VHH binders against q9vm92r272to629. Designs and how they scored, part 15

Target 1, 358 residues: q9vm92r272to629
Amino acid sequence: LEERMAFIEDYQQTQARSLLLYVREHQPAELISENGTIFSTTLDFALGKVKKMVRHAEHYSLDDARIKPPTPAEIVENQTFMVQSTDVLKSNAKFKVSEKVMAEYARLAGLYLDQIESLRPDYRWDGSRNLWILKPGYQSRGIGIVIRSSLDDILQWTSNNQNKKYIVQKYIERPLLIYRTKFDIRQYMLLTITDTKVSIWTYRDCYLRFSSQEFTMDDLRESIHLTNNSVQKRYKNKTNRDSRLPKNNMWSLDQFKNYLRIMGAPDGSWSKTYNGFKQNLVAVVMASLDETELLQNAFELYGCDFMLDEHYNPILIEINSTPDLSPSTEITARICPMVLKDCIRVVVDLPKNPTAAT
Below, E stands for the ipSAE of ESMFold2; O stands for the ipSAE of OpenDDE; V2 stands for 0.75 times the mean of E and O plus 0.25 times the DockQ between their complexes.

## First folded at step 2 (VHH)

Design f10b (framework vhh_8fcz_2; at its last look DockQ between E and O 0.55; V2 from the best seeds 0.00; counts 0 for: pae E 4.1 > 2, unsure alone 61.7 < 65, grease 26.7 > 24.2, SAP .782 > .668)
Fold by ESMFold2, look of step 2:
Structure f10b (fold): chain B 358 residues (1-358), chain A 125 residues (1-125)
Amino acid sequence: as target 1 above (358 residues)
Amino acid sequence: QVQLVESGGGLVQPGGSLRLSCAASGFTFSSYAMNWVRQPPGKGLEWVSGINSGGGSTTYADSVEGRFTIIRDNDKKMVYLQMTSLKTEDTAVYYCAKDFPYELSGWEVLPFDYEGQGTQVTVSS
């Protein structure tokens, strides 16, 4: 019950941010009408919610970390907000305020969003749709993954599938697209564990996996949104798809670097992205060491999945402990054997080269 | 025996400046890239800055770029982190880390191998 209440609070906080993002992204005149049905109290509630989120992110008081059941008055206020904000976000309902008042709300929305984004950088990737991805807790390889927007649908889905141990995560609504198509990046990581230290290795090469369809938030089908190979191999590419995209839905790193050059990306954009991969992977490994008893003198290969934002910053999606190294395209036919060969080289050469691991 | 000794931490007000030092011994210092990493209270390690073995190439995390400067002196076997415009989120234990001098096949090792005690930086008013 406590974890369900925590998710409901997280969903409601995300709805408040979604409304403020919507207000920031539109001209004030587009948001108002003389006959509007939405009053400014809905905006006041959203601003207040985000202000509380900023306070909690800045403090570590034990009282502030506790999740409390809402009072009856808070339940009514939250439900009223959810109805009103949904009408704005889903039905384009208009505010009944003057253009100057709406412009001031847009300024405040930007200010509060900037504050919370500086404290929670991952919020930069959210959009206005309050979408969530539901994943089975067992090894699914893309099977059973769904994307939902409605709180009631999410709660009903998890209730109908209680014995499957679903994980609910915020969906990343603003991924970088290539020719209007979603992709991810498979990055390999090797963890080596000795009696004196833990070493993290990242592979210098990687590959991109594309969706078979153009990206849209109006259609939540897996063929658009789940870029992993086990899902996409079941689908035929859209007939009017951009011809510059690979027919086998994979790019090598060299193809991606060439794309960056063609698009006029700043010099060193890939190096910045790759350094970001390294930072993310160090953070995840260090967090995991506290809860994991390490097997001494061990080697572990991981498949790490990243997306990028519009500024080429990495977004870590998943770390797979049993990555599939089977060739499926000419890209994986080259890279996967090389990764395996280079893993073996580390195992054989590491004890003989003390400068490699010190 | 590789040894890295960090120093120069302390308590400083927001907007202040601080210079961290790292004395290195037990290896050929001029052959290795060097890094600063930090561990904020109750959080995992995050990489801050790196400098190649010759000192000609520097890199920085987005959160510190423009505010921190990494410097090395190969003759003295020292690496420094000049910190300015400090913020409360810079509060952490800072570690100096030795990097891999050479690639091993297609892999790159990360600056995760540290042995020093670190130096505490606290930014508070």
Scores: ipSAE 0.110, ipTM 0.530, lowest interface PAE 4.1, mean pLDDT 79
Fold by OpenDDE, look of step 2:
Formats: sequence, C-alpha cells, structure tokens
Structure f10b (fold): chain B 358 residues (1-358), chain A 125 residues (1-125)
Amino acid sequence: as target 1 above (358 residues)
Amino acid sequence: QVQLVESGGGLVQPGGSLRLSCAASGFTFSSYAMNWVRQPPGKGLEWVSGINSGGGSTTYADSVEGRFTIIRDNDKKMVYLQMTSLKTEDTAVYYCAKDFPYELSGWEVLPFDYEGQGTQVTVSS
C-alpha cells in the first residue's frame, strides 16, 4: 500500500514535470487557443508541484517513507490536474490564456525544470509522455515486460498480477540512440564473499545490444523498446534501419569505441561511462548490503544493463542474476566464455595465489 | 592493520565550504587509490570521489562534480576532500575508503575498504 501510494505520487509528480517540459518545448502560440479548454490553473498546479519538489530536494530527503495519504481536497485537485494535463499531452488540448501569459508560464516552466533537474539529473531522461515500464519480478529476458502511460492501467495491471510481483520503473524516454536505434550495454559484475568481506568486481569488457527497429515513442512495441536478445531474435531487422548497425544487433566494446571516435566524442568518453558503471554498481550493492543475508564463501555473477544519456552517463536499468551466457551471437560467443573463465580465476585461483592474474 | 581516520566535518550553511581529511596508516599508501564515500541519513553508502595512487587522476560523482576536489599527499599519507558550494543534500557521514589491492586483467575490483568512524557533515540553514 505504501509502495502504491509512493508510486502514485511519483506518477503525478512526473506528470507535472512532463507538462512543464511540454510547455518549455513548444512555442507559446502553439499552446494557446481562444477556444482552449485548459485553464491556467493547470499550469499553476504543475508549477507548484515542481516547486515543492525542488524544496524537498533542497531541504528534505525525498523518501517514500515520508509520503502521506493525500487529503480529499488534494485528491480532487490531483484528479483534475491529471485529466487536464493528459488532455494537453495526449490530445493536444490548448490553453485558454493569452500568448503573453503563456510565454511567462513557459519561462517559469524552464526555470523550475532547470532547478529540479539540477537536483535530480535523472529527471532529464524523462520525456513528456510519462511512460512507465512494468517488469515481472524474478523474470529475465524481457518476458512479460510492458510499457504503459495510464496510471489506471498501471495500477490495474499490478493489481491483476500481484503474484508476479511486478516492478514499476520510469521508462527512459530520452535515451542515447545510435543511428536512431535504441541500445543498452551489458556489463558484468561479480560479487565475492569471503568470510565477512564483500568484494565487487566489474568486468573490463562489455557489449552493446540493439533493437531491431528504429526508435520511436509513437509505437510502444517490444521490438522497438526492448533490447534483450531473447526478445529481438524474434524480430527481423527493419529494412529502413541504418545499414551501419549490426545484423546480429550486437556490438563489441571495440566497435562502440570506434563509433565514439567516428562521432567525435570527447576523449575519455568511454572512461566516463565505465567509471559510471562502477559508481552505480557500488552504490546499488552497498545500498542493499544491509538487507541481504551474506553467505560466506560465495560468489554471484550478474548481468547489469545500462543505457546512456547524451553525455555518455550510464543509467542502470536492470541487474540480472544468473545472466544468459549462451553463445547466441559472435559477440556473446566471445565474451561470455571469457567472463566465465575469468570468474574462475577470481573465485578459485586468486584465493590460492593472491598474485594470480584474473 | 589498515587504519583510516577521518576529520574535518562540521555544521555549515548552504553555499559554505569544508575540508575533510583522512589520515591513513597500516598499508603502503602510495600504492592504492583512495576514495571518499558518504552515507546520508536513512540512505545507503554513496561514492563521492576517487583519486588514483599517484594523485594525477581524479573522479567525482555527478552530484558533486565541480564542487568537490579530492587531493592526496603521499608523503603525509593523507587524502583530502575540499567541499565547496555545499548543499543540504550533502549532509552525510563521510568516510575515507581504500581501494582493494588487486588489479586484474579481466576483472576490476572496486573500492570500499573503509574502517574509519567517519566524519559528520551537516549542511543546514
């Protein structure tokens, strides 16, 4: 229940940001009409919501535990806002305000968004569609993953599938694309537990996975938005997809580095990305240590999936225990055996000989 | 025995500055990269900054980039964190952490060997 409430609040906050983003990205004249059906109060509400977010981020820990049930008045206000903002975002409803007034709202929207994005950089990855991805718990390979925008749909979906323990995450609407195609990076992580010591290992090599289709937000099909090989192998590459993309929908790290060079990415871009992997993974592991029963003399290999932003910052989207290490492509046929071999070096050889190479 | 002793924390207003220090002993200091990590109230540990063994390379979390500077003195076996433009969200217990000793060809072991008590940083108006 608490989680549900937290989600609802997050959804509504996201909606507010989405509306302001929409306003920021359009010309004022395009957003208004004499016959407009949306009132300025909707914008006021959105601004107020984001302003509150800024204050909380600056002065308070935004913890889900602090989320309280809304008052009846708040419920009504939220409902009204949701309806009106949805009309704007999905149906291109227009505001019944003057151009001058709309311009001021746009200015304020920009200001508040900049503020909140400074405090929460991850919000920059959000678009204006307020999309969420639902993943079944303990399942891998993209099975049962759905993307939804409607709050009611999301809530209904999770309610109907309580046994599957769905995880709801904000869908990244503005990922870095390669040749207009969505991709993620599979990074391996090894956890070793010796006595009471936990060690986190990252593999120096990784690989990219591509969607078989060009990326578009106008079509939410899995063939476009999921990059798992288990999903993509079921689809043919679209003929209009860029020919520079691999047929097997995977790149090696070297191929990616080459791409970065071709694109004129700054020197050190990969280093930035890789360091970002380490930072994210350490943060996640450390955050979970208190909640995890540690088994002595144990190890576990994880497949960690990252997307990138336009600045080559990694975004952790998923951690998979017992990742698929099958040689499904030439890329995985190379890297997976190496990862496994090197795991053995860490787990078996290194304890016997601390100077052993891994 | 590896010992890391943090100091320099305190109460500061938003926009203020603090300099944290970490005194290291019990290991060959100049052979290890050093890190700062922090634990905000009610949250898990967060990596803040790292510096390589020679001091020539530094890295920062996005949240502190441009505001914090990590420096080390290998002769004194000290690592420092200069914090500027402090924000309320920087409130945390800060720890100095040593990297693990192993550099492997395939696998890279990540830092977080810290045994210190940490130093409290509170940013409040």
Scores: ipSAE 0.383, ipTM 0.666, lowest interface PAE 0.6, mean pLDDT 88
ESMFold2 (binder alone), look of step 2: mean pLDDT 78; pTM 0.791

## First folded at step 3 (VHH)

Design g1 (framework vhh_8fcz_2)
Fold by ESMFold2-Fast, scan of step 3:
Structure g1 (fold): chain B 358 residues (1-358), chain A 125 residues (1-125)
Amino acid sequence: as target 1 above (358 residues)
Amino acid sequence: QVQLVESGGGLVQPGGSLRLSCAASGFTFSSYAMNWVRQPPGKGLEWVSGINSGGGSTTYADSVEGRFTIIRDNDKKMVYLQMTSLKTEDTAVYYCAKDTYTETSGWEVLPFDYEGQGTQVTVSS
């Protein structure tokens, strides 16, 4: 109930930011018409919403971050805004304001977006589409994952599928692409427990998984947007897909490093990415420690999925506590047995003689 | 008994500098990699920097790269963290932690456990 209200608020805030992103990305003359049906009050509402978000982010505290039920008047204002902003974003509706007035709104949109993005860096991954990805709470193979843009569709989907306890997350609209194609990175994490001590390990090798089709926001099909091998195995690679991409839809880490060199990525881009993996994983494990039972001489292997933004910052998508280690491609046939072999070295050999294990 | 004693923290203005020290005892210092980890108020631990046993290889978290330098003195059994261009976000209790680099496995251990009382760094205007 509280979660539903928090989601609706997040969706509405994202809609306001989406409208401002749209305004910032277009020339003022392209946004206006003498026969326009959208008025300046819609822009005023969006700016006010984002300004409130900026104030909240600057003055955040645990007690002050609560979501309050909206008043009847606020419900009506939000509904009006949703209808009008959706007409702009999805139906290309035009504003009935002067070009000079629209240019001022574009300037203010840029200012407020810069402010909130500096306080919430994760917002830089959002585009103007207000897209959400819905995942079943226990599914790790991409089965049952859907992408939705409509609040009503999202609420109806989760209500109709209550048995699966869906997780709703913002869709990453601005991921790094390779040859115009979406990918993610599988990074292994090992958690070892000895006595009362917990250690976190990352595997030094990883691999990339590609979508079978070129990335486009005009089509939300899973073959374009879900990089999981279980999903992509169902689809043929399209004939117009870049021929430099692998037929098996995977790259080794070495192939990715070679790509970064060829494309002129800044020196240290991979080091930045890998350090970000480490930082994200430490943060997640630390947050869950109070719920973890300490079992002596135990270990747990995790498969962690990351995407990258255009600046090579990692975005943690999912942690799978039961990673598939079967040889599904040439790359997994090589890496998965080595991961398992090296787990034995950590669990068996290192505790016996830590000094000699180097 | 492994003992690690951190010092050198304090109040500093944004843009300022501090040098943290860690005195180690109870183990063969020159045989182990050393790390710095921090805990901001109300948040979990964040790995900051690492240095191998010989001092020839260093690594840094993206948030501190170019601003912090980790150094060790094996004769004195000390590890240091030289911090420059400090930001409000660097406010935390800083801990040093013993670690072991392994060349025989594909796994890299992350600094999760910390030793000692830590040293408080507050960056405020």
Scores: ipSAE 0.290, ipTM 0.609, lowest interface PAE 1.3, mean pLDDT 79

Design g10 (framework vhh_8fcz_2)
Fold by ESMFold2-Fast, scan of step 3:
Structure g10 (fold): chain B 358 residues (1-358), chain A 125 residues (1-125)
Amino acid sequence: as target 1 above (358 residues)
Amino acid sequence: QVQLVESGGGLVQPGGSLRLSCAASGFTFSSYAMNWVRQPPGKGLEWVSGINSGGGSTTYADSVEGRFTIIRDNDKKMVYLQMTSLKTEDTAVYYCAKDTYTETSGWEVLYFDYEGQGTQVTVSS
């Protein structure tokens, strides 16, 4: 119940930010009409919502941090806002205000968005679509994953699929793209457990997986938005896709490093990215230790999926406890057997010869 | 046998500062990276910060970056965690952990080995 209330609040806050992003990204004259059906009160509501988020993030709020049930009046105001803002974002509805008034709202939108994004850097990855990704809680590999923009659709989906314990996450609408195409990075992690002590291993080789189509938010098809090979292998690459991208939809780490060199990325960008992978993975493993019953002399191989932001900071998308190790491309045919072979050196050879690790 | 002795914890108000210390023995201190990890009440271990063997490279969890500073003194076999702008969510038992980070056959290991009882940090008004 509290989870449902927290999600509804998050969805409504995201809608308010989405409207302000839309306003910031368009010229005032494009947003208004003498026959406009949307009034400035819709913008006042969105600004008020984001201002409350800023106060909460700064711990300058007058109230405690707990989410409280909305009053009947607040429910009506939220419903009116959702209808009006959706008309703007999805139906190109226009505001009935002067260009000067619209320009002032655009200025305030930019100010408030800058404030919240400085406190919540992850919000810079959001666009104006208010999209959410719904994943089954256990071992999906693309199966059962859906993308939804409607609050009602999301709530109905999770209610109809309670037995699968769906995870609802904000969709990252502004990831780093390569040649206008979405990608993720498969990074292997090995977890070994000895006498309740955990060792985390990261494989120094990795690979990129590309979507079969250029990235666009106008089409939510899985062939554009889900980079898993189990999803992408079902689709042909589009003919107008950049020809520099591989037909098998994978790049080796060396190919990615070459791309960074060609694009003039700062020296050490890959080292920054890889160190970020290690930080994220250590944090996740350490956070889970008391929730997990540890077995002595056990090991587990994980496939970890990352996207990057424009500064090459990693964004952890998911951790797969049963990664697909099939030789689906020339890249995986090379890397996956090496990963498995090298695991033997760690879990079999190291205990007999401690110097095998050096 | 690795021995790590943590100290410096205590009760502080939000916005306060504390400096934690870890005295190491039983291994070649200058050859290993060192980490601080913490365990909040009723929760699992959380990695907080790391420093390489030479002291020239440091890393931090997002939740503490800009507020905490990790430093080491190889001659004294000490690692420190300077904590500023403390928040109630920083309340935890803090442990010093020896990190083994070696490259082998494509794998790099991050292993935490701690022997101490930790030091309690309580941030309360």
Scores: ipSAE 0.279, ipTM 0.572, lowest interface PAE 1.3, mean pLDDT 79

Design g11 (framework vhh_8fcz_2)
Fold by ESMFold2-Fast, scan of step 3:
Structure g11 (fold): chain B 358 residues (1-358), chain A 125 residues (1-125)
Amino acid sequence: as target 1 above (358 residues)
Amino acid sequence: QVQLVESGGGLVQPGGSLRLSCAASGFTFSSYAMNWVRQPPGKGLEWVSGINSGGGSTTYADSVEGRFTIIRDNDKKMVYLQMTSLKTEDTAVYYCAKDTYTETSGWELVYFDYEGQGTQVTVSS
């Protein structure tokens, strides 16, 4: 399948970027040893891979639409690179090069990463672990999500679960953290349909949901599965968390704005984030519009989940078509009834179409 | 069946004024609220102003409050946007829309399918 080949290529490209990220993040002296087992050819391979990605991104064209199967020589070269780079990333294997040579590779890594990240901003959210999140269907509410780092495991999982149509996407390894804790932002979106024409609305208020445990990449299961749960008593009782975070694991928008002020975030950071929410949601809705049969004179309420990067750029994680509007905390007890009340004002109280008297 | 035709745009210098017009047909104009929205070059859609069916209630985006005035004439089936003290950041294609208006809603309109071609406003020295 072309999908399988595309994913394998993406996985291998991500491994190359992961190695360069690792090199960029460490001092040259920390990466080398007289007894090192990794040679400069491994870095040359990674740089070449990323350089090819930059060329393709700069010169996007129909001629690159077809995925070419690798030659036997390329298969061997890729396999060798995967083994060597994994030894660096997971086993702390050291390079057998001089500190001066390593410093030059670190400089080139930074240059090439900057280039590809400028063309693919989503790559800025990646770390050096090459982790992938597997989700059943777009409509899931975090149920059945798994994380895998091995290419073989990912391919086997999707093969064994074909009926659930798993979506494979890169795990966000570098989200913005608040007091070392992972969070997402619930942003409501309303679609209204008038005469088969679509309007998209975003709610001006939102709230943050915190994981019950400090973020760590040492235990992938904990950080990934805790985000959609308000409290898991086992984790909360067994792990220590920053006391400045709320016991109910939610912040209002006002509390987030106060945090931005206290931390010295640039003026307009929230406006930038909110504008990014609007742009991301419009893009996703428009991309899906041709495949959707819309009922005339109707509306749909969505709960949209975002993370942020270190520059306050939004990262869309999930769109939930059946958002929970139950008052579970003081924050949801305030915001959810207002969302519903305001939906009625838009859809029912002020008519949009010339309608016959009912 | 619903048709909206925008006009009145053009090139104007900073500090200048323009009056945009929208001619509506194909629906009972006096029964529906009207809005103006704009799309700056390379940016998404931005809601500008709204007016209720009777013309007695108006609302504006913070960026244009005090500079723009939305008006309607139900007899002529027209909605207007009077723009004063124009700034370079007002440069955009402007569209009128018969979408729902509410000054008390917490919802912000961020996209809609429009039937008009829009009218280009360019503010430049």
Scores: ipSAE 0.395, ipTM 0.655, lowest interface PAE 0.6, mean pLDDT 78

Design g12 (framework vhh_8fcz_2)
Fold by ESMFold2-Fast, scan of step 3:
Structure g12 (fold): chain B 358 residues (1-358), chain A 125 residues (1-125)
Amino acid sequence: as target 1 above (358 residues)
Amino acid sequence: QVQLVESGGGLVQPGGSLRLSCAASGFTFSSYAMNWVRQPPGKGLEWVSGINSGGGSTTYADSVEGRFTIIRDNDKKMVYLQMTSLKTEDTAVYYCAKDSYTETSGWETLSFDYEGQGTQVTVSS
C-alpha cells in the first residue's frame, strides 16, 4: 500500500504540473470566458502543490520521504482540484477571471515550472495530458503494455493484474519526431567486473526503430506509440507515413547522421546526443553500485532504449538485461553479431593482455 | 601505480567560484581521457565532466553546462575543473577519474579509475 500511496501522490503532482503547463502554453484570452466555470482557486491549488514540490526537492532527502495519509480536508481539496483541472485539460473548460488575472497566473506558472524543472530535469519531457504507461515486469518486447490517463483506471488495472506485477511510468509526451514519426534508439551497454572494479562500456554503433504510423496524441494505439520491433513488425506502414522512412522501420546510425545534416542540425549534434547517452548510463550505474552485490569476474550485456527531445537531449526509456540479438532486419543482422564478437574482446581477451584487442 | 591527487575544494557562498586541481602520476597521462565525478552527501556518484587525451574535446553534465570548465595540461600532468556560479546542489566530494582503458574495437569505456581521497566542496550561505 506504500507503493500505491506514492503513485497517487505522483499522479496528483503531475496533474498540478499539467495544468500549469497548459496555462503557460496558451494565450490568456484563450483560457477565459465570461461564462467560465473554473475559478482562480484551481490555479492557486496547482501553484501551491508545485511550491511544495520545490521546497521538498531543495530541503528534504527524497530517499527519506515518508508519505502520510491525507486528512479529510486534503481529500476534499484534492477531489475538487482533480475534477476542475480535468475539465480544463480534457473538456476545454474556461476560467472565469479577467485576462489580466489570467496573464499573472501564466507568469507565475512559468516561474514555478522553471524552478521545479531546474531541480527535476526529467519533468521537461512531460506534456499536459498526465499519461502513464503500464508494462508487465515479467514480459519483454512490448507485450501487455497499455497507456492510461485516468487514476481510477490505473489503480483498477494494477489491482486486477496483481499476479503480473506491473511497472507504472510517465509517458513521454514531447519526443523528437522524424518526418512526424516516433522513434527510439537502441544503444548497447556492457558492464564488466574484474578483481577490484566495475567497468562500463558503450558500443560505438547503434540503430533507430520507427513506429509504423505518424505520431498523434489523439490516438494512443501501440502502433503509433511503441517503437520496439516486436510490436512494430505486426503492423503495416500507413499510406500517410512519409515515404522516406524505411519499410523495415529501422535506420542505421549513418542514416540518422545524414538526416541531421540534411535538416541543418549543427555538426556536433550527434556528439551531443551520444555524450548524453554516456552521461545517463554512467549516472544510472553509479547510483546503483551501493545497492548492487558484485559477482567477481562477471559481465552483463544491456540493450538501452533512448528517445530524444527537440534539443537532441537523450531520454532513457528502459534498460533491458536480456536484449534481443536476433537478425530481424538487415541492420540488426549486421550490428548484433558485431556486438557479440566485440564483447569477447572486452570480457575474454583484454583482461588477459590489455593490448591484445586491436 | 596510478595516483590521482585532488585539491582546491573548500567552503564558498552561493554564486561563488572554485578551481579544483588533479595531479596525476603512474601512467601515460597523455594517452587517457580524464574526468571529474562527484558524490553529494548521502547520494550516489555523478559524472560531472570529461576531457579527451589531447584536450580538444570536452563534455559536461547538463546540471553544470555553462558553469564549469574542464581543462588539462599534459606537460604538467594536471587536470582542472573551473567552477563558477556555484549552487548549494554542487556540494559534494569531487574525484578526479582516469578512463580505465585507452581503446577497444567497437566498445568505448565509460569507466574511471578513481578512489583517491577526493576534495570536499561545500556551498552554503
Scores: ipSAE 0.315, ipTM 0.605, lowest interface PAE 1.1, mean pLDDT 80

Design g13 (framework vhh_8fcz_2)
Fold by ESMFold2-Fast, scan of step 3:
Structure g13 (fold): chain B 358 residues (1-358), chain A 125 residues (1-125)
Amino acid sequence: as target 1 above (358 residues)
Amino acid sequence: QVQLVESGGGLVQPGGSLRLSCAASGFTFSSYAMNWVRQPPGKGLEWVSGINSGGGSTTYADSVEGRFTIIRDNDKKMVYLQMTSLKTEDTAVYYCAKDSPYESSGWEVLPFDYEGQGTQVTVSS
C-alpha cells in the first residue's frame, strides 16, 4: 500500500515536470489557441507541484519521511490535472491564454525546472513523455521488461504480475545517442573478500551495445529502446539505420574513443565517464554492504550497464549478478575470456599483495 | 606503506574559497594519476577531480567544473585542490586517492582503498 502510494505520487510529480518541460521546449505561439481548452490553472498546478518538490528537496533532513494519503479534494485536483496535462502532452491540446502570458509561464517553467534539476540530477534525463520501465525482480538479461506511459497500465501490469515482483523506474528519455541510435555500456565489476574486508574492482576495458533500430520516442518497441544483447539478438538491423554502426551491434572501447575524437568531444571525456562509473559503483556497493555484511564466495563478478548523458556522465541502469560471458560477437569473444583470466590473476595476487588490495 | 595525508579543510561561508593539500609517501608519486573524492554527510563517495601522472590532463565532475582546479607538484609529492565559489552542497570529507597498482590484471581496485584520514570541508553561513 505504501509503495503504491509512493509510486502514484512519483508519477504525478513526473507528470507536472513533463508538462513544464514541454512548455519550456516549445514556442509560446505553438502552445496557445483562441479555441484552446486548457486553462492557466493547469500550469499553476504544475508550477506549484514542482515548487513544493524544490522546497522538500532543499529542506528534507531525513530519508524516512512518510507520505500521507491524499484528501478527497486533493484527489479531485490531481485527477483534473492529469486529464488536462495528458490532453496537452498526448493530444496536442492548446492553452487559452495570451502569447505574453504563455511566455511568462515558459520562463517560470525554466526557472523551476533548473532549480529541481540542480537538486535532483537524475531529473535531467527525463523528457515530457512520463515513461516508466517495468522489470521483473527475479529475471535478468532483459526478459520480461516492458515500457509503459499510462498510470492505469502500470498499476494493472504490476497487479496482474504480482508473482514476479516488478520494479518500476523512470525511463531515461534523453540519453546520448550515437548516429541516432541508443546504446549502453557493459562495465565489469569484481568484488573480492580477504579476511573481513571487501574490495571493489572495475575492469579497465568495456564494450558498447547498440539497438537494432534508430531511436525514436514515437515507438516504444523493445528493439528500439532495450539495448540488452539478449533482446537485440532477436531482431534484424533495419535498413534505415546508419551504415557506420556495426552489423553485430557492439563497439569496443577503442572504437568508442575513436568516435569521441571524431565528434570533437573534450579531452578527458572518457576519463570523466570511467571515473563516474567508479563513483556510481562504489556508492551502490557501500550502501548494499550495510544490508548484507558477509558474502559466501571469495569473489563475485558483476556486469554493470550504463548509459551516458550529453555531457558524458554515466547513468547506471542495472547491475547483473550473473553476467553472460559467452562469445556472442567478435568483441565479447575477446573481452569475456580476458575478464575471467584477469579475475584469476587478482585472486592469486591477493595472498601475495594484501596491502595493495586492501 | 602507501600513505596519503590530506589537509586544508575548515569552515567557510558560501561563495568562499579553500585550498586542499595531499602529501603522498610510500610509492613512486610521479608514476600514478591522482584523484580527489569526497563523502558528504550520510552519502557515499563522490568523485570530484583527477589529474594524470604528468599533470598535463585534468578531469572534473560536472558539479565542480569551473569552480575547482586540481594541481600536482611531483617534486614535492603533493596534489592540491583549489576550491572557489563554494556551495553548501560541497560540504563533505575530502580524500585524495591514487590509481590502482594492478596494471597487469586489467582490474583496477577503486581508489578509496588508498584514502587517507581525509579533511573536513563545511560550507555554512
Scores: ipSAE 0.305, ipTM 0.624, lowest interface PAE 1.3, mean pLDDT 80

